# Designs tried in a protein design chat: VH-VL binders against Mitochondrial intermembrane space cysteine motif-containing protein MIX23 (MIX23). Part 28

Target 1, 196 residues: Mitochondrial intermembrane space cysteine motif-containing protein MIX23 (MIX23), of Saccharomyces cerevisiae (p38162)
Amino acid sequence: MVDNRRTFTAPQSLLETNLTFPNDEPSLTTITVTRERCVDPSLIDSFLRFLRHGSDDIIRQKLNNYRKGSINGKNKCKEFLKQELYPNWQIRNNIISFCEKEAAEMKNETDQQCGNNKKTTAEPLIDARIDPYAARERAEKQEAQYKDWTKVTEWVANNRKIEQILTSTTEGILRQNCEQNNDYLKEFTQFCKDNS
Below, E stands for the ipSAE of ESMFold2; O stands for the ipSAE of OpenDDE; V2 stands for 0.75 times the mean of E and O plus 0.25 times the DockQ between their complexes.

## First folded at step 12 (VH-VL; framework fv_oberotatug)

Design t4 (from s2 with heavy chain S35H, light chain S93K; at its last look DockQ between E and O 0.51; V2 from the best seeds 0.00; counts 0 for: pae E 9.2 > 2)
Fold by ESMFold2, look of step 12:
Structure t4 (fold): chain C 196 residues (1-196), chain A 121 residues (1-121), chain B 107 residues (1-107)
Amino acid sequence: as target 1 above (196 residues)
Amino acid sequence: EVQLVESGGGLVKPGGSLRLSCAASGFTFSDAWMHWVRQAPGKGLEWVGRIYSSTDGGTTAYAAPVQGRFTISRDDSKNTLYLQMNSLKTEDTAVYYCTTARWSGFYFDYWGQGTLVTVSS
Amino acid sequence: DVQMTQSPSSLSASVGDRVTITCRASQGISRYLSWYQQRPGKAPNLLIYKASSLQSGVPSRFSGSGSGTDFTLTISTLQPEDFATYYCQQYNKYPWTFGQGTKVEIK
């Protein structure tokens, strides 16, 4: 059976710099994401902050490092995007999407339990003496699943908003410093298809 | 049942060395982040350092007072966490706790009973 | 480093009392705060994580609240086994730091 977990490592270009982690954590370069870590995302939050700090937060500095003259005067932005920015964006997106998938599975599991309960509208008399204990156990499990589902869903929504803000800001900076007429989000989408 | 059992504490002179061990059971040790936390007699808690699981990078980090003197290691085949303490100072006198952050964060799910290290002339 | 300040440093209470302990961080730590109980001569044990989530096996009389810099641990109906020292701990920013502790004593 497939273990619902996935390991993410910061891009090699980020690992090769002397970049300090924004919360001063000196060694967080790889995480394994599980359902449990989606429910309490302190590790994931630290890793996402590291990835964001090493890319979007310092985008202007990164672009300066890639600015080289050419005959037509264009920067080598395409190399930076494919080697550094899009891989970083993809890792962040994949982490958020993993937890989103886990939230969907939590909901599917709860829905299946509710569907099974619907088929038992009339229970045998022999089960009546046990029904109070079984009903309590079932309610406690469903309550815990709903609580966990809510935590992960809220976290996903918040991080999607953060990514939208960062991506919008970065796109503006790329238009100012690289090709003005490029659709960077469409290009990123294609990058993800090519590197799935 | 999760169990963490520290051993190796004792009396040592300043400049000496000790090696603490923490035997773990009741959980998948190889997936766990492991920490050391200490408590000087009659004082509060102080984080000492940690080691990630190998799948999360296997790296260590230390509090400033012990950086360069203490080394955390793990042996997943023996379910054992180690703390090598070198160049011990009197301010290192404390009960040393082995702790875990199973599957989550940097908070401490489970604690061992602690082992006392006394550094005295 | 993030400094964690607990208040009060000690208190005396009777069985059945409602007890409130506060913890203030020197900078914002979101909800990344845990609470520990340490009975005399024992190791600490986790009560609360992420400000308000109860650890498995912790009685419902314990609750936590807060975010940002100000956090509260509440014991709604103090029991004899609750006489202990309580610590908060932040895990938002390295290094991980603890409050100085709040000792809850019987009157």
Scores: ipSAE 0.006, ipTM 0.594, lowest interface PAE 9.2, mean pLDDT 82
Fold by OpenDDE, look of step 12:
Structure t4 (fold): chain C 196 residues (1-196), chain A 121 residues (1-121), chain B 107 residues (1-107)
Amino acid sequence: as target 1 above (196 residues)
Amino acid sequence: EVQLVESGGGLVKPGGSLRLSCAASGFTFSDAWMHWVRQAPGKGLEWVGRIYSSTDGGTTAYAAPVQGRFTISRDDSKNTLYLQMNSLKTEDTAVYYCTTARWSGFYFDYWGQGTLVTVSS
Amino acid sequence: DVQMTQSPSSLSASVGDRVTITCRASQGISRYLSWYQQRPGKAPNLLIYKASSLQSGVPSRFSGSGSGTDFTLTISTLQPEDFATYYCQQYNKYPWTFGQGTKVEIK
């Protein structure tokens, strides 16, 4: 099994804030994501909650603090976006994307196993005669794999929705406090391309 | 098959020290969060402490009653979890369980059979 | 600390009975609750996590429900091997805490 794993570290700017972090794992600043942790996303969820803790109110507050220093306000907004907000969004998206890829691989692996069983129609019968439980065990294993795949897929879909809502809301805040006509989502997309 | 085997329990005097070990097998130990849970004779379960996986930084947390006295550590090369217990008290008398929270980090999906620590004068 | 209070502390039941155990948290813990079974002289075994998710290999007669502060473990049809002590555990806030346990005894 290809040891597919990726380590993510929370942005330093988040760690330096006086924000009250979730009580479930206040010390979790780094997480290694694996397929198994996508299947059981409890820890990932905790980490994402930590990253998402920068509530809209906090963002507003930070942006308001930049406006009060009027002469360089636009520059401060840009710095905030590039140094804090976009990196945070990127990490979250990368985590979700990791699990999405794992889900795809899981499906492929399971499909291949099922397909091979159909092609070897003669061998399963022989195996069933030798071990009547082997066929059942295989079926149960496959079912379990599909179940896990479904879980990960649903998790990914849900988190994509959450991210869409969060980024959309934040974009609204940015338009109000920074540049009204700026497409921040497009800018973020470009940011991700530049930092991939 | 996942296996956790505790060792190192025994009789110790108050103020003494003891080191427990937990040998792990059947899973990637270095990726697992590990916990110690204890159970006094005839009593309920009590969380003792936690250590992150090495891949997540390996940080530890402790329950207040053992804070400053107990230390959790791990040796991934040996697939072994440790509990160093110093300044032992009579109230520390319990069966100590090694537990895994392999993927979640939060709930204990596997337990060892436990090792008995008796603190008595 | 989050206090977990189980009810009842003990109960007597017969094979085939429906058994319900409750766990109440002193504060909201969302769904960060697990249930364990401990047979006499044995280590605990995980039954339920995230309040309602059944651990792999656990019989379907076990189920969990609840969120926030009130949780329930249900055994739909009690089996001989189910006579044990059951514990709830919260993992929403450090330190992790357990309920005092519920002993299910044979009537």
Scores: ipSAE 0.808, ipTM 0.918, lowest interface PAE 0.7, mean pLDDT 91
ESMFold2 (binder alone), look of step 12: mean pLDDT 91; pTM 0.926

Design t5 (from s2 with light chain K50Y S93K; at its last look DockQ between E and O 0.69; V2 from the best seeds 0.00; counts 0 for: pae E 6.1 > 2)
Fold by OpenDDE, look of step 12:
Structure t5 (fold): chain C 196 residues (1-196), chain A 121 residues (1-121), chain B 107 residues (1-107)
Amino acid sequence: as target 1 above (196 residues)
Amino acid sequence: EVQLVESGGGLVKPGGSLRLSCAASGFTFSDAWMSWVRQAPGKGLEWVGRIYSSTDGGTTAYAAPVQGRFTISRDDSKNTLYLQMNSLKTEDTAVYYCTTARWSGFYFDYWGQGTLVTVSS
Amino acid sequence: DVQMTQSPSSLSASVGDRVTITCRASQGISRYLSWYQQRPGKAPNLLIYYASSLQSGVPSRFSGSGSGTDFTLTISTLQPEDFATYYCQQYNKYPWTFGQGTKVEIK
């Protein structure tokens, strides 16, 4: 099994803030994501919560602080987006995408294993006669793999939904405090392309 | 096969110090979060502390009763987890279990057999 | 601290019985709950993690359910080797805490 892993580090801007972070995992600033950690997303969830801690109120507060320094407010907004907000969003999306990719691979692997068993219509009968427990164990293993796949898939779907809500809400805040007619989601998409 | 073997337990006087070791095998030690859990005689389980994997920064956290007195460390080159216990109290008397959390880090998928620490005058 | 309260503290059952143990958290812990089995004189073994995920190698007669504050461990058909003490553990918030345990005894 290709040991697929990827390490993510929280943006420095987040670490330098005087924000009180949740007590669930106060020292987790870096995470190595693996397939196993997608299956049990407890650690990833903790890290995502940490990254998501920049609540709308905090964002509003930061933006308000920029407006008070009126002459360069627009420039400060741009800096905030490029240096703090978009990198944060990108990390979260990359983590979710990692697990999404793993889910796809898990399904492919399981499907291949099941398909190979169907082609050998004669072998399962022979195997069942030789070792009836082996067939059952195989079936149980496959079932477990599909179960894990389902879990990861559902987790990905849920977190995509959460991200959509969060980014949409934040976009509204940005329109109110920075540029009213700007498409920040589109800008973020471009940001991701430029920094991929 | 995953194996965790604790050592270093024994009898110590209040105020004394003891160092526990846990030898790990059968898995990539450097990637695993490790924890200590203790159980007083005839009592339930109590989390003592944890250390992150090296890949996740190796930071430690402790339960309040042992905070400032106990230190968890690891030597990945030796596949060994340590628990340095200072200023021991009678209430620290327990079987101390070395545990792994290979993936999530938050629950304990493997346990050693434990080592008994008795703090008595 | 998050307090974990198990119910009952002890129960008597026979082989073949359905056994249910509950764990209640003093605050919401989402699904960040695990269950352990401890046989007399032995170290604990992980049964369930993430509230309902069965640990590899654990018999399918064990199952976990719940979210938020109320959780349940179920043994569908009690076996002789299942007479033990069971503990729940939350890991949603530091410090990680265990329930007081539920002893399953032979009737």
Scores: ipSAE 0.573, ipTM 0.832, lowest interface PAE 1.2, mean pLDDT 90
Fold by ESMFold2, look of step 12:
Structure t5 (fold): chain C 196 residues (1-196), chain A 121 residues (1-121), chain B 107 residues (1-107)
Amino acid sequence: as target 1 above (196 residues)
Amino acid sequence: EVQLVESGGGLVKPGGSLRLSCAASGFTFSDAWMSWVRQAPGKGLEWVGRIYSSTDGGTTAYAAPVQGRFTISRDDSKNTLYLQMNSLKTEDTAVYYCTTARWSGFYFDYWGQGTLVTVSS
Amino acid sequence: DVQMTQSPSSLSASVGDRVTITCRASQGISRYLSWYQQRPGKAPNLLIYYASSLQSGVPSRFSGSGSGTDFTLTISTLQPEDFATYYCQQYNKYPWTFGQGTKVEIK
C-alpha cells in the first residue's frame, strides 16, 4: 500500500520567533502527518498548540507590535493577516482536513473489506469450519478499524469546534484593534481559495 | 518483525563513561522516533530521553537527572541508536531499554530486552 | 513534573477474575496515557495507548478508559499469562513519567 502522509511547516514568522511556550514542551517546526498520527493525535496536538500559541493566544501582543512600527497601522493589520494569521489558520485547517480525509478513507476501506469478507465468507462454508480462529480474527480486526475511524472523526469534530471558537474570538479582537467593518472570516475563506 | 537489541552495558566506576548501542530491524528506522527508558533493579520505569526521526528534525530531549551528562544520537545508515553516558553516578544503575514510537506520539510501542549498567566503586 | 499514582501497588488474583487497576495524574493529561505490561524478567510491552486504544496483538480482554486525571485498566477475565506488573505512562507534558507499577500475582 502507498503511505498517505503530508508534511507541514510552521509559518515563517514563527520560525523567526523565539517565543517561550506553555508547559515546556519542545516545539516542532515541521511535522509529517500520517494516518497513524491521526489515530493518536499527540504529535498533531502539540503542533497545533504551537501554532495557536504563536498567533491567536498572543493576538493582542502581535497587533501592538505591528502597529508600533508604522504610522499606517491599519495597513500593518492587513499585512499581519495575509503574512502571518491567515497562513497559520490555513495550516491548522489543512492538518484537520488531512485527518478528516483519512477518516473517510478508513471507512471506505473497511466497508470494502466487509464486502470482500462477505463474498469470501459466503463462498466457502468449509473455510469457516476449518479455520474458525481466522474468521474471529478478521471480525476483531474490522471492529478495531471502525474504532479508529470513530476516534479520528471525534478528534476532527473537536478541533473544528476549537478552531471556530479561536477564530471567532480573534475576529472580535481584530474588529476592536483593526478594521471594524471587515468580515475577517469571509476574507480568510477567500484567502484559502486563493492559496490552495 | 520489529527487533531492538541493546548492547554495551557493564560495570563502571562513578564519574566514568559508557556508550550503549541499540540495533534496530524490521521497520524503517529513519522514520522512527527513538527513546531510552531505564529501570533500576526492583524499581519502576523512568524515561531517560528521546530523539526524533531525521525528517522530524532529529532533535533530542532529556529527563532532568541526565541532562548535560547523557547524549542520544542515531546513525540511520546503520539502523543504530546510541546513548553516550558521561559523569556516571550510582543512581544511574539500571537496566536500559531502547524503545520506539514508530507510529505515533511519545509512548513506547516496541522495546528491546535491555542492557544492565552498574555504577559502583 | 506530572506524577502518576497507581492503585493498588499489588494485588492477588485468580485465573478468571476481573482485575481493575487505576492510575491518577497529578494534573490533567487529556487522553495521553499508555499502559504497559512487564512479565517477570522481561521487557515491558505496550497494551494500550491514547487511554483506550488497544495495541496490535493485545487480547480484547484488556481495556482502558478515562481522561483528564483518572484512568483505569481492566482485564475482564484474567489468564495465566497476565500475571505481571502493569505501568501507566503519561505523554502530555515533558518529562514523560510512569506510575510506580501494579504487581498482579497469583492467589
Scores: ipSAE 0.104, ipTM 0.665, lowest interface PAE 6.1, mean pLDDT 83
ESMFold2 (binder alone), look of step 12: mean pLDDT 90; pTM 0.916

Design t6 (from s2 with heavy chain F106Y, light chain K50A S93K; at its last look DockQ between E and O 0.57; V2 from the best seeds 0.00; counts 0 for: pae E 7.6 > 2)
Fold by ESMFold2, look of step 12:
Structure t6 (fold): chain C 196 residues (1-196), chain A 121 residues (1-121), chain B 107 residues (1-107)
Amino acid sequence: as target 1 above (196 residues)
Amino acid sequence: EVQLVESGGGLVKPGGSLRLSCAASGFTFSDAWMSWVRQAPGKGLEWVGRIYSSTDGGTTAYAAPVQGRFTISRDDSKNTLYLQMNSLKTEDTAVYYCTTARWSGYYFDYWGQGTLVTVSS
Amino acid sequence: DVQMTQSPSSLSASVGDRVTITCRASQGISRYLSWYQQRPGKAPNLLIYAASSLQSGVPSRFSGSGSGTDFTLTISTLQPEDFATYYCQQYNKYPWTFGQGTKVEIK
């Protein structure tokens, strides 16, 4: 069965830190993302802010705490990346990608409706002659669907830009505090392939 | 047709308790965030608290004036939202509305007719 | 908390008038703002969400605009059933907060 929804849960390490949520929203540790929630993304935005605050926004504090927890005195950057940072980035990426897929499906569905409505010139005219409000209602529905598609695509584009800024800034911090010559973004890409 | 019907309001003395119910129909209740909003006589709207949908974890949150005194719960098998009000104060006198944010989360797309709670000695 | 301030607190208008109500947030709320209508003796009902999106079944004479901190509700041609109190509500940051209301009265 086709189900246009997906459930995401914050990483357990983030849930255990007693981190104060920046917008003070109470414990939304799991969300179900649907097409409707992509169209009005206030809930998704709150969850993304929680994930970002508990990772990229406090990356220096996170790295310092990881070093203090090193039992043998060795730097644990690789462990932090695989256990905390990359899973967090992946959840955010997957949420954004879900809405991106929904936007593509919205456009495809609406384009098919518009194409079917243009098959004959007589069918829209016949509908208007017997039920002019039905013809107007169909046009308004299609316009509204393209507006929803536009809302989701704009949200996706904005969040892709935010993620690019955050992950690029975090990579710079990782170079300062971990291995300088490591390609962290390429490693994340590989992490996602390995943990699809 | 979405319907929300509150019941259980009435007159109660300060320090007393009262339980409100909200019967819901016309939508998938288990997917909906539900809220209580109140309106004191002649005043504006005040959010009281909410409960997340069961699919989003079912947790509650409350406005500061009612924290620790009011408890929101839901019974998805009966499509019913509840508000348990304890240690009632005269300033809790209001019409209490059941509201839903069916799929989009944070705004109140459907409202019940409200039930009046009067707290007076 | 995000404080929502509506202007004016009340206004008098005639059927057919264009009515504009403003709502100002104490900090940025993106476009996460809704408008409600409460007719005398009735429960509120949703008019507008996401600053400008019209709720199903709401007449097209209602429109909303704005983003950030400044928002407006416009009724293009006031009808007899539109004499009511109007509330804005932000849903960007917890707790969700309402404006104090704007009463639209018949002149």
Scores: ipSAE 0.031, ipTM 0.628, lowest interface PAE 7.6, mean pLDDT 83
Fold by OpenDDE, look of step 12:
Formats: sequence, C-alpha cells, structure tokens
Structure t6 (fold): chain C 196 residues (1-196), chain A 121 residues (1-121), chain B 107 residues (1-107)
Amino acid sequence: as target 1 above (196 residues)
Amino acid sequence: EVQLVESGGGLVKPGGSLRLSCAASGFTFSDAWMSWVRQAPGKGLEWVGRIYSSTDGGTTAYAAPVQGRFTISRDDSKNTLYLQMNSLKTEDTAVYYCTTARWSGYYFDYWGQGTLVTVSS
Amino acid sequence: DVQMTQSPSSLSASVGDRVTITCRASQGISRYLSWYQQRPGKAPNLLIYAASSLQSGVPSRFSGSGSGTDFTLTISTLQPEDFATYYCQQYNKYPWTFGQGTKVEIK
C-alpha cells in the first residue's frame, strides 16, 4: 500500500578519509531503504558495515593524531564528534529505526488481515469449503507475512544490540582520549534531537 | 509478473561492437540492481557486471575480462538495461542474460531468456 | 578472486532419491551464497539465497546449508523436473563468481 522509503547518504567526512573500507560494496555510499530491503537486509547490512568501518583502533588513531598535532586537542575532539562520529551514528540509528517502524506496520497489517478473517467467519468458511485452495493460500500468505515480520524484528533487535556495544566501546575510547568525565551518549542523544 | 526480455544479440566479427538491450516489466525497475550474466556454449555461468539502482547511485562494476570494453547503463524512463560491448573477442561468445536483484542487489531473483552473441571471424 | 568449487561435477540419480551437492569457496564468504537451477535450454532460476533461505515459489524439497567455505544444496526427494544443472554463486567479494556447475542426470 504505502510506498515508504528513505534515502541515506554516508557522511562526506567518511568519504574523504583515507580509511580502508570493507570490500563488499565500496561504491555503495547511498542507499534507499524500503520495507523489502528490511526483510532482506543484505544491502542494508553492507551499508552499515561500511559506516561501521571505523574500528576502535581507527578511532584511537584519529584521536591520537589530534592530540599530537594540535595545541587545541580538545577542540579537535569536539569537531570530530560533531562532524564525523555523531552523524555516522545517527545515520545508522535512523536506518535501524526505519526498519523498526516497518516491522511495526507489517505486524499491524497482518493482524488486521487475520482479524478480518475471524470476523467474517461465516463467509470465509463457506468460501473455504468451496475453494479449499484459496483458504490454504491465504493461510500461507499470512504465515509468510508473520515470518517476514519476525525476521525484521530480529534483525532490528540484533542491530540495536550491535550499536549499543559499538557506541559504548567508543565512548570509552573518547573518555580516555578527550574528556574523561563527559557523557558522550547523552551528548549524542542531544545531537540527534538538535538535528532531527 | 516480472519479465526480462533481452535483445540485440547476433553475429559480430572480432574487434566489433554490439549493444544489448533488456526490457524490464512487472516491477519497479528504477529500484532494482541489474546485472548481466553470460554463459558460453556448453559452459557455466559468468558474471559480467552490475549496475546499482538509480536510487542507490547507479554505479557499475565489471568482471576483469570485460573491464574497459563493456559498459552497462540503464534508462529508467524506458525500463531498459543496456550492455555496450566494444572490442569483442571470440571468448565473449555466449548467451547473455539480463538479471534482476530487486531487493538484495547481490543474487539474481529473475532472469531473462538470454540473447546469443557470437563473435567469429 | 574467490574460487567456487562444486562437487560432484555430475551425478546420476533416480526419482525419489536424496541428492546432495556441495560448494566450496577458496576463502571465507560467510553466508553470502546463492544456488541456481538451470534446466536444459532454459535460463537459471534462483533456489536459495543467503546460504539457506528458500526463494519464494521454490519447493520445500530444496534446502541449503553451510557458512564460511563449505556449503550444501540438498534435494530431499528428487522429482522429474529437478534434473538440471545447479550452480552456486558467491557475492561476498567482487568479482562475483559461480561454481562450475553440477549436472544432475537421470540414472
């Protein structure tokens, strides 16, 4: 029904770096996400891997470069966060959130279809008796829809977990190399609010 | 129903050029990654190249044997995929299949029936 | 390039038989593997993607398994229409590559 889609583009700062990227899709710098691509998240996964390219070591290296090269290391840290890291995190979260929303819609649609079939018990039963194949096809379709919903839901849960681990780890690195007492996750949350 | 119909195949001399077309229908063409896969007579399948969907940037990638000689393009307004083949070699002789990867981009969920390209002196 | 090696190259089987085809990658490709069926004189059809996911419309007698370097396509009960050539494909790394194919023939 609803052709819901959203296009995401990798941050320019990421594209301008000399960092090594995954070899699976080096040219995939823009992706349009749809429900279908949430169900089969192959491309999304590739894009997320690209965005997640920065291992903790790479981040450490960047931060060390700022400390060594600049009298104003703190300012460089802030710039890195606002111009590169937080935008990257935000894009990843937005992609996952898109699929999460789609999962919710899928569930609602499927539930409505099942509910309607229960309410029309007399006619569908009669129709099922007349055309048992149609009844089976409907059941199979519903089962497939729930299966897809489950897949997307699990994918979302898994990726949320991954993001939590990554951001937590990075926060630790930031505390060691930038400001020790800063709540970077809170700062990121505020960043997202300001840029929503 | 998804349909892919290749055309433009034929006999060409070595060093010649040929342009294949693939007419697509039954799905949103502009959202689909498209690929060409070829099969030499009595041989296996060989990936030729792919093009991203327009919505994903439309970038192309090619197999090494055709790199620099073949060009994949698309016209979304016509729902048509193209394969421009230049400097053709005898080893390019094959049935060329147009394929879609509508969602995943990586595996081919639909194939055309193929068009035969014969490169011979 | 990632080399895909199928085994066997050909096999003879009877209707009702269990058929197993293997595909080995020269390096780890995770689960980025698909299987295709090609009947004589026809275009290939997708059977399995992501190593074990059954394509819509494909009979449940087909199944895929494996990860990393070793993969298997299984036909639980061979049907007359299953006599064909089967190909695996990796899409973990460019260039995308196919196995050499496995021809399933009538015994």
Scores: ipSAE 0.711, ipTM 0.866, lowest interface PAE 0.8, mean pLDDT 91
ESMFold2 (binder alone), look of step 12: mean pLDDT 91; pTM 0.930

Design t7 (from s2 with light chain K50A N92K; at its last look DockQ between E and O 0.43; V2 from the best seeds 0.00; counts 0 for: pae E 8.0 > 2)
Fold by OpenDDE, look of step 12:
Structure t7 (fold): chain C 196 residues (1-196), chain A 121 residues (1-121), chain B 107 residues (1-107)
Amino acid sequence: as target 1 above (196 residues)
Amino acid sequence: EVQLVESGGGLVKPGGSLRLSCAASGFTFSDAWMSWVRQAPGKGLEWVGRIYSSTDGGTTAYAAPVQGRFTISRDDSKNTLYLQMNSLKTEDTAVYYCTTARWSGFYFDYWGQGTLVTVSS
Amino acid sequence: DVQMTQSPSSLSASVGDRVTITCRASQGISRYLSWYQQRPGKAPNLLIYAASSLQSGVPSRFSGSGSGTDFTLTISTLQPEDFATYYCQQYKSYPWTFGQGTKVEIK
């Protein structure tokens, strides 16, 4: 099994913020994501919450501070987007995408195992005669794998929904405080392409 | 099979020092968050501290009663977790358990059998 | 610190009984709660995590419920091996804290 893992580091801009993070969550600045951690996403969720801590109010506040302090408010908005917001969004999306890929692999692996068992109709019967528990164990293992796959799939779907809501809300804030007619989601998509 | 084996417990005088070790096997140690939990004789469980996996930065956190006195460390090359205990007090008397949180980091899915530390004059 | 209060501290039950143990947090901890079983002279074992998720290998007679401040561990049909002390643990906030324990004894 290819030990797929990927390490993610929080943007430096987030770490430099005087934002008091609640002592309630581990102050993870770096996280290594694995299949197992997608299945049990407790740690990933904590990291995502950390990245998402920038509430709409915080974003508004930051943007307002840029407008008040700078003759070139538009330039500051652009810097904020490229240096802080888009990198943050990209990290979150990459984490979710990692687990999504793992889910796909999990399904493929499980399907292959099930398919092989159907083709070898004779071997399972022989094995069942030799070890009646082996068939049950295999079935239980397969069931467990599908269960894990389902969990990861649902987790991915939920987090995609969350990200859509967050980015849409933020886009609204950006239109109000930066450029009203800008398509920030499109810009973000381009950002991701350029930094992939 | 996951195994955690604590060692290093014993009798020590107040103000003394002791170093506990936990040998881990049966899982990728370097990816696991590790914790120490202690239990005074006839009492409940008390979290002592945790250390992140090396892949997550290896940072530590401690309970207030042991803060500044105890240090958790790990040697991934030896699959070993350590608890350095300094300035020991009588109230530190307990069975000390090595625990893993292999994936979540927050709840302990495996425990060692524990090692007894007795602090007495 | 988040204080965890278990109820009862001890209870007597018979094999086959339904047993319910409660854990209350001093503040909201969402679902960041785990349950452990400790048999006499043994190390604790994880039963439930995330308030209601059953740990692999744990019998289905164990179940957890609750969110926020009030949590429940239920043993649907008590077995001889279930006579033990049970602990809840919150991991919402540091320091992580345990309940004082509930001892399930033979009636």
Scores: ipSAE 0.653, ipTM 0.847, lowest interface PAE 0.9, mean pLDDT 90
Fold by ESMFold2, look of step 12:
Structure t7 (fold): chain C 196 residues (1-196), chain A 121 residues (1-121), chain B 107 residues (1-107)
Amino acid sequence: as target 1 above (196 residues)
Amino acid sequence: EVQLVESGGGLVKPGGSLRLSCAASGFTFSDAWMSWVRQAPGKGLEWVGRIYSSTDGGTTAYAAPVQGRFTISRDDSKNTLYLQMNSLKTEDTAVYYCTTARWSGFYFDYWGQGTLVTVSS
Amino acid sequence: DVQMTQSPSSLSASVGDRVTITCRASQGISRYLSWYQQRPGKAPNLLIYAASSLQSGVPSRFSGSGSGTDFTLTISTLQPEDFATYYCQQYKSYPWTFGQGTKVEIK
């Protein structure tokens, strides 16, 4: 396994909130994501739940607060998007993408070690008569790596579906409460380019 | 090789205090979440509290029976976890285990051999 | 708090037997469940994490299954060193909680 890691910190706006969290007390405000944490994503799931609860889950309340005393509700919506919503979406997407990249690397590493599409059992990589311990250890490690790869891939697919549902629902709410004819998902894509 | 060694247990009267230590080796201590788990004689396991890794912010959480009486701290320069136990009660009598959640989260992948705390008089 | 209930509380078995132990959570915990073995007079050891993933160095005769609320630890061919007490632990929601334990005794 490649020792790769990345640290994410909750957006500043969420860190300044007094939001009550139903789970994970006290809140984890910074997470270091590693391959091992992608394989057992309990910590990542807690952090994603924190981010989602502080944004999409309460978006109507957030939008109402931004519009109180507003001189221009459209400008206040843009402030909310750039300061709170899009940074939150970006962190969640980057976490999921990190684990997706780790899954691809796990598969590449395992495929290189065993060459499963090109190699038969008639030509074993390791002669068990010469080093049976090494042959047994390699087989067990490779089986475990494919099992781990499957876990991460399924987690990524599920979280991509969750994010699509949440962001699609949030876009509908934004059209009702902010600019109706804006393509918020395209705007988010541009935000990510501008704020890499 | 991961090793955890607890020390500081002993006999204490109710209302007294003890400080437990856990010396750690064989892993990057500053990346590890650490916990204390206790086991009363002849009983099951009970989580006492945890401290996040320093890289994940270093905050603590405690089980309700010990909240406000016990304090977990860590010294990453010494690879040592501490449990300060104040206002001890007879129901705190247990073997106290130092545990890790090194890389993966909230479960306990390595355990020390424990240190006995006896609260009686 | 998530309460973990193990069944049975104890069982008697012979070397070579297949042993199953169940653990039930009071609410859904996905796959965030670990299993520990505690031999008499020793500290616990992690066997299984993420409901079904075998910890490094644990014999392949141990396996775990389940998701949601119902989980099972299986020892396919019981060995003399497997006579111990087994605990499940959930790590989905604070506070972290253990089951009451299952003692596996020699028959």
Scores: ipSAE 0.026, ipTM 0.622, lowest interface PAE 8.0, mean pLDDT 83
ESMFold2 (binder alone), look of step 12: mean pLDDT 91; pTM 0.930

